# VHH binders against Uncharacterized protein AF_0307, part 8

Target 1, 238 residues: Uncharacterized protein AF_0307, of Archaeoglobus fulgidus (o29937)
Amino acid sequence: GSAVDYILEKNFGDRFVKKEFKLWPYYENIKEVIKWIENESDAVAFSSHTARLFDSTLLERRGIKIIPIIFVRHPIIRIHSAYHYERKQVDIFRPGPVIARNTDFKGYVEIRLAIPRQEFNVSNFHVFRLADMLHGEKNMKPLEKALIALKRLPFIGLVEEFEKSMTKLEETVREYFPEFKASVIRTNVQFSPDMPLEERLKIIKNEVGKDFYKKLMEINEEDMVLWEKVVDMYKEGF

## First folded at step 19 (VHH; from g23 with R102K)

Design h25
Fold by OpenDDE, last read:
Structure h25 (fold): chain B 238 residues (1-238), chain A 120 residues (1-120)
Amino acid sequence: as target 1 above (238 residues)
Amino acid sequence: EVQLLESGGGEVQPGGSLRLSCAASGFTFSDYAISWYRQAPGKQREWVSVISSGGSTYYAESVKGRFTISRDNAKNTLYLQMSSLRAEDTAVYYCAKLAYTKGKTWYDYWGQGTLVTVKP
């Protein structure tokens, strides 16, 4: 997320802003997001952790084109990174950082699961967020929604293929901003940038133990399907 | 068969203390996080506290600083030490075993509950 923000800031300067919204309920969120977008005259790009996805036609029918920039990554790495990120946060008023600072990674996952919160950051988070694009489809499974959303999105990034993702991002954005440049050196705080995914996963597996690792995979089965799909897309030259 | 059995409930005056226990059986107790929930009359069930398998704890804001969750793995028992009790703490208290399979909740087993009544 930070790398992408940097790219956007570098390209758009003051026309890039960070904006947060009330996450729940969904329709209130997107109403607020859409309203903000409609009334925003200066910004051309924004970053948000709380803006939920919606059918782009909602804006297009109003004459506004939007390009969502979303990245997926291996769910275990995602969760592990989130844990470490939150451990370093100074905001003690948010539960995430408090939990992260108070426990190890395994405990972090357990506690996050145990607390009845509507955030699914440790279980199928990517599927959950992508599925929002088809929120109106009440009889469709989240994974199915996410996969359809994946097909509809003009761009999807893969963290494990960051350079290729940047190339794709540049291509996508240049349709509207010809001078857009997405060259950034990715840095990983927890692992060496050159460390293979398998080695990273092995480290995490050793950290939490094989049994818990299996559980982590199980509670992220949908995200794994999604991730594998994106991996295949990039292998095929996406 | 997995079983959770709460005990220690009763009547107490405001400002008083009470210790609840949850006896667990039928599973490897030390491998699971366990939570306390409570349900007040006419209200929805609310999460109170959790202790991870490793012993890390987290509390709802409403009980933070007053309640202490702990566990004794050797005895397969979960505890909730309650202090500075208030009328609003009146509820049936439940212990719940965390699961890693999503159903309606992330819990697969619940106790029958123990009643705590805080009144003058």
Scores: ipSAE 0.846, ipTM 0.955, lowest interface PAE 0.5, mean pLDDT 92
Fold by ESMFold2, fold request of step 20:
Structure h25 (fold): chain B 238 residues (1-238), chain A 120 residues (1-120)
Amino acid sequence: as target 1 above (238 residues)
Amino acid sequence: EVQLLESGGGEVQPGGSLRLSCAASGFTFSDYAISWYRQAPGKQREWVSVISSGGSTYYAESVKGRFTISRDNAKNTLYLQMSSLRAEDTAVYYCAKLAYTKGKTWYDYWGQGTLVTVKP
């Protein structure tokens, strides 16, 4: 379903595989992810919503080079989009879709914050994901870990600059797969947003009210720092 | 000063029912999501249920269908109706106010708790 999954499917066909994993505990997650990558000898592209990030040296010691393909998006827009996506999953009984179908957006945020191990879905999601690269660094703050991970990643995409992200993705992947084409998506308007970011944010602010919006921004302030850094990278052309 | 006062705990036979109350003061009760937590002897606190500021609810799988969370904003009171009680429900029950700002947890105020004992 995602634009990246579509690109990978078009380029790699049957060598593109998907799998989902139990998110907790961390070390069991990455153990299963590593096993998956090793056991799929015919595959070259892997997609998962629940595979957690780890330091690539774990697989490099085993002779496997991994190129993570990760996108960031404005944190408030991401949460709101996730709510609406999950709300449409009427036959799914995992916590996210169940919560999303049974409350408004404000309630979705409140309930996910209240449930242990669910809060990352609505608070600093990108920092949570990227910080996993340095999971073992006990004395380092999550944002610090995420910023280091950002520097180590061979690629980071920015949803708000999708066309530039596709160009960068091609550059990164073509080092290993010279025939790779992200251009298969550039003519498909189905994957492009229409509404300006600022307008979308104002709609969300009005939906939840000014006071709650301020709290929503505060609980995502680390993601805002991360996102702004990626925005600056894309403005500078890298 | 924020205050959360639980009541309604006691001893009950398996299969019985109890209703817990949590009286809240010192904040605008209707603006906040509130949770019930419990802590069994020798165990860590575990989340039981939440009710959003708008009245939507969600439950831990272990209590779904047996417990009902509700709120009365006019009385600033949170309730937990417990039915079909089992020995494993024995715990001190706490209400907790969601902070919407992370400290050590997402909750800034906790009650002192009320003990529920379900006989073996």
Scores: ipSAE 0.754, ipTM 0.918, lowest interface PAE 0.8, mean pLDDT 88
Fold by ESMFold2, fold request of step 20:
Structure h25 (fold): chain B 238 residues (1-238), chain A 120 residues (1-120)
Amino acid sequence: as target 1 above (238 residues)
Amino acid sequence: EVQLLESGGGEVQPGGSLRLSCAASGFTFSDYAISWYRQAPGKQREWVSVISSGGSTYYAESVKGRFTISRDNAKNTLYLQMSSLRAEDTAVYYCAKLAYTKGKTWYDYWGQGTLVTVKP
């Protein structure tokens, strides 16, 4: 369902595979992800919403080069978009879709915060996911880990700058896939942007109320720092 | 001062029912999601159920279909209706107020607990 999944499928066909995993415990997640990558010997592109990030040297020592394709997005927009996506899913087993179909957006946030191991879905999601690269660094704070991971990653995308991100992705993978084309999305005539960011945030703020919106921003402050860093990178060049 | 006071615990036969209450004071009860937790002897606290500020509910798999969480905002009271009780439901039950604190710890106030004992 993502635009990146469409691009990967268009470029790689049956060499593009998708799979989902149990998120906990971390070690078992990455063990299963590594097995998946090794067992899909004909595949070159892998997509998962639930594969956790790990130190790429784990596969490089086995002769496999990994180029993670990770995007960041304004944290409030990401949560709101995830809520609306999940409420459209027919799934009756996963917590996200079940919760999303049975509550409004404010309730979705509250319930996910309340359930153990669900809070990262609505609080500092990108920091949580990127910090996994340095899993096991016990004395390092999550934002510190995420910022180090950001500097180590061969690619980081910004949803708000999707076309620039696709150009950057082409450059990143050119050494291995010189025929890779991200322009397939441009041929789908996606010229008009959605509503401006500030207008979208205003709608969300009105939806949940000023006081709750303030708290939502507070519990996502680390993601805001990370997102602003990536925004600056796309403005300044990297 | 925020206070949460559980009541309604006691002894019950297997298959029996109990209704727990959590009286809340010192905050605007209707603005917050509230959870039930439980702690069996020798075990860690286990999340049981949550009710959102808007009244939506979600349950741990171990209690789905047997427990019902509800709230009465006029009385500032949270409830847990328990039915089809089993030996493994024996625990001290706590209510907890959801808070928006930095990090992964999302509850700022807890009650003292009420003991539920399901006889063998």
Scores: ipSAE 0.759, ipTM 0.914, lowest interface PAE 0.8, mean pLDDT 88
Fold by ESMFold2, look of step 19:
Structure h25 (fold): chain B 238 residues (1-238), chain A 120 residues (1-120)
Amino acid sequence: as target 1 above (238 residues)
Amino acid sequence: EVQLLESGGGEVQPGGSLRLSCAASGFTFSDYAISWYRQAPGKQREWVSVISSGGSTYYAESVKGRFTISRDNAKNTLYLQMSSLRAEDTAVYYCAKLAYTKGKTWYDYWGQGTLVTVKP
């Protein structure tokens, strides 16, 4: 996998485990995630694309400290990167790879938006995932929940500031794992983009056309708000 | 005004075939993804299939291999070719236009529906 999975594997070896879950319904997902964490008593690092976020006090009452490792990135870049990653997969069971192999990027967005419970993959993905921390708060809008979750998280990464994110991650986990090193990735693996963000966005805009690009931005406007707040946090030095 | 008009529903025997049509007007048909949905008596509406503006398709698992969605942009018409029909396919079938603004759904216009009945 991901650059973070590589770092976790190098630091923790057999104590790093991965698992995937059904995303729906929410409470069944978190029940299975909590069961996984409790049953893997030898493990200290857990990775999943489908584990949903929950209020960590559920496990802290049982003596288990949880440090969620969550990254955000520019929402248009995230969707475009997901499309190209999924095109290369041979998976015939998950919708993402199947759709991605059989359409262009515009069609990928259209089809995923059209399928129930698939739209979050192309519309406000980060807001969708972060809002889960306050899932039980029925009186809040998703962006509001996501911004509160952002403030409560012990760590949030920004893919566009990957080096700073890795330094912050080391600081966050060193209390518990003093020998943790993110620097392993900088010596042996290519984990950073080599093209400026704005240049990458121009290429995507030209690829799908200005009119569709505007629609793509509109269906991700909440993620843009969230992303800009994280960008500001990294510029201010938090 | 945007309109979607389904037709082609009717009664068929198990294992039979039927082709549904959805005539579109009031928008640039070729610019939009369009879906088929269905609603069986006493059940919630369920998504059946989508065709993108560029002609790429995707299907619900329950109909994959039996149903084929297609479009004729010159005629502003969406089709659903159904084969190997089963009792479980009995439903009112709707076509729906994808939007880029979420209201209650990601679809802003729906047809009135056409009934498909697969005899026991």
Scores: ipSAE 0.765, ipTM 0.922, lowest interface PAE 0.7, mean pLDDT 88
Fold by OpenDDE, fold request of step 20:
Structure h25 (fold): chain B 238 residues (1-238), chain A 120 residues (1-120)
Amino acid sequence: as target 1 above (238 residues)
Amino acid sequence: EVQLLESGGGEVQPGGSLRLSCAASGFTFSDYAISWYRQAPGKQREWVSVISSGGSTYYAESVKGRFTISRDNAKNTLYLQMSSLRAEDTAVYYCAKLAYTKGKTWYDYWGQGTLVTVKP
């Protein structure tokens, strides 16, 4: 998110860049991502919505260490935030932003579900993206992959525990960048930073209605499991 | 039983207009997004347009600006107003009800389709 980008920018300045790739197909994506990383001489950090996760050993074999910085959040909040984010995007070439700009939130979700999928966003997005780390495991369920990915990742952030996540991020990154600092105020364009999760969810529930809210939860059931796991990790002192 | 029934197809000349209808029954029409699909001879079925339960719309690039999807919830009817028709629009047009549950999305019901033929 924007907060993480800000942190990276503050720490690395011009050595932080934003880079996007073609999301599909997977192997082409990671090939391009890896190639880009290998050839990048100046940047030490990059932010991407489209860079898909892969086995870090692919880079390690090439002498490159990479630290993925991934945050999870409640899936409904994620989708809601994504909707608002996409509404503000100037990129008219991607369906997501176009849809977002022309629909309300409920419509956004329904339409994104209805059209041939270009991007996973409104249904189990976190699970889908984390599962990419084990993309080669074809007989494993996405949620299972995602949960394994959680164990393998050097860092996983929880938006609802942002401050703790920042502490963990610092600990993780400082191994390689001792001066790294992750101190920013969490910002949300739709909600007050101090608004409890439950209140945010209530607002969204009221916006979309009870029935749709239930459906929204249902179509994000795996993400909920993942989210709860991360919540538990943080409760246990992760 | 859920039913979708398309109508309004026919033969038109290039540049012409046609309005398709999809009559829905057997479910709460207003609660569901519904899409139009089409299948041209020898081609795969392609998505054309969708209208959300709340009336938000989105179109395939190929029909954007020419087609208008709408719905009348009181009549349980979906519409597709087609204008500036082209030969490439020739296809059987289907309406499809969107369903989603437990992380899965699909069109659980389809109509039989209505044929649109655009030719001089």
Scores: ipSAE 0.780, ipTM 0.927, lowest interface PAE 0.5, mean pLDDT 92

Design h25
Fold by OpenDDE, last read:
Structure h25 (fold): chain B 238 residues (1-238), chain A 120 residues (1-120)
Amino acid sequence: as target 1 above (238 residues)
Amino acid sequence: EVQLLESGGGEVQPGGSLRLSCAASGFTFSDYAISWYRQAPGKQREWVSVISSGGSTYYAESVKGRFTISRDNAKNTLYLQMSSLRAEDTAVYYCAKLAYTKGKTWYDYWGQGTLVTVKP
């Protein structure tokens, strides 16, 4: 349960719905997602970990306006959190949880990289997901797509600036839902909420070793670029 | 120079067992995850199993419960113990060293492969 899901459920109750989809192929995914949105006529909030992004004009043509709620975080923290989350998923026999339960963090990353992947959860995940907004652009690099997508989004959250993100989220959503309230206390399962990012990263670096940490950063280089852009946005008063 | 050399392939009857080996050299073997792949005639190469640098393992559904991947870091050798072999297991088996850079993951080195034929 993410903080955002909690906020949405709290605000919209039974008008908040969740659903998961097959990630591949892309066009089948978005077809099902759009169908889901169209068929849930009473719903106003939708949550999915597997719904892929697409050009909002596809929904606009159908008379539907959607506000994407996307958060980014430091890629190493993202992966580390994903590992711990999946590791706690007991009796789930999906690859992620199975791998997480049977290996340490380093092994988790190695195995996820080794298996022919259907996801980019351990390498440039945010770039991969945001790039879907410009999926039709065949000659554009994923990072370039993601950066353009970032500029087009009405909202982007930064986990490291959670409180500011909540304020921005509330402002953004209230344009359409005046009573919307985004007030929650963030609870970090792995780290103290007060622990600085640098200390968190240091802990992880010590856990996996300097060499692997460097490699982990390398395979997430594009996500780092994206993350830094969002950090700058918040510093500039986004 | 990095080298991977598979061995242990041969002909076996259905239900039989076979143990493959992959001898590695030219890199710090213990620092890398290594996978087994296989390619049947006329088919695409498919992933079979992986063992992490720390010894954690994962298997394709098609071989789960029948194959066991292991490694001996002192000997720089990867193993694949195959049991309950089926006709559909017939393929050339490859070992592959994991590598990654700049957000791209791939296998930078492959062995020559060893043929496994499951035939009555």
Scores: ipSAE 0.799, ipTM 0.932, lowest interface PAE 0.5, mean pLDDT 92
Fold by ESMFold2, fold request of step 20:
Structure h25 (fold): chain B 238 residues (1-238), chain A 120 residues (1-120)
Amino acid sequence: as target 1 above (238 residues)
Amino acid sequence: EVQLLESGGGEVQPGGSLRLSCAASGFTFSDYAISWYRQAPGKQREWVSVISSGGSTYYAESVKGRFTISRDNAKNTLYLQMSSLRAEDTAVYYCAKLAYTKGKTWYDYWGQGTLVTVKP
């Protein structure tokens, strides 16, 4: 999968670890994530698709600095890519791979929307995940939480600007890992660029039909706001 | 005007079978995923199963292997075949149309419900 996982593995070797967790309930998830980080005393890089974001002070009081590495991507492209990745997995327990193997892309979206606690996978995924930083704020809407989290994060990547994101990541971690090099991915032919965004969106629109595509965009409207914000940040420099 | 009308509920002995129907009108039935939900007395509604517009299905763990969701697009009808029924399956069963646009929930129309009672 992830080009970031490849970069981390090349830079850190045996000090790079991966683990997956049950997503619900939130507080049990972060309890297990924190335990994982504490117990892997020799590791410095951690990767998980299911570790939820939390307030970094939970580990800073224990002397552990956390630098979250989070990327955003055009929400429709993300969902489509997740579908194709998951349908290739042999996992028989997680809903994503099971659903993806047994339906087309439109059906994948429909089924995940229909199941309680699965809809975030196809509706405002990035907002859902970033909002976890402020999980305890009951008077705040998810997009509002995500935008605050965006301001607080030491790093945010943009898949559409991957090279710039890697340069930004190197700058972010330089204090702690001055020899960190994202350039290992630049020399690796395995990670070819995707086709242009507009062309790929047209393919998806044709695949699901224009009426459903419009609905898909509507249910990801908050992610579009978030994504456009990050796009603007990368255009303006930060 | 969208309408969903459940039928087929009734009393059944443990281990028995029932077939629920949901007659749909007022929308292009074949374009939408439809779910069954249920609500036991004194409990919150819980999701039971979904069938996609393309016919793919997924089930709650509590009913997997015992319930089968299906649809007949020519008749605009959703079905739930229930077998190996247990006391905990006692509930009012609802069909619900997926909206694909979030309002209060992801479902914009619900049927009136049909009662299934599994005797002790």
Scores: ipSAE 0.743, ipTM 0.915, lowest interface PAE 0.8, mean pLDDT 89

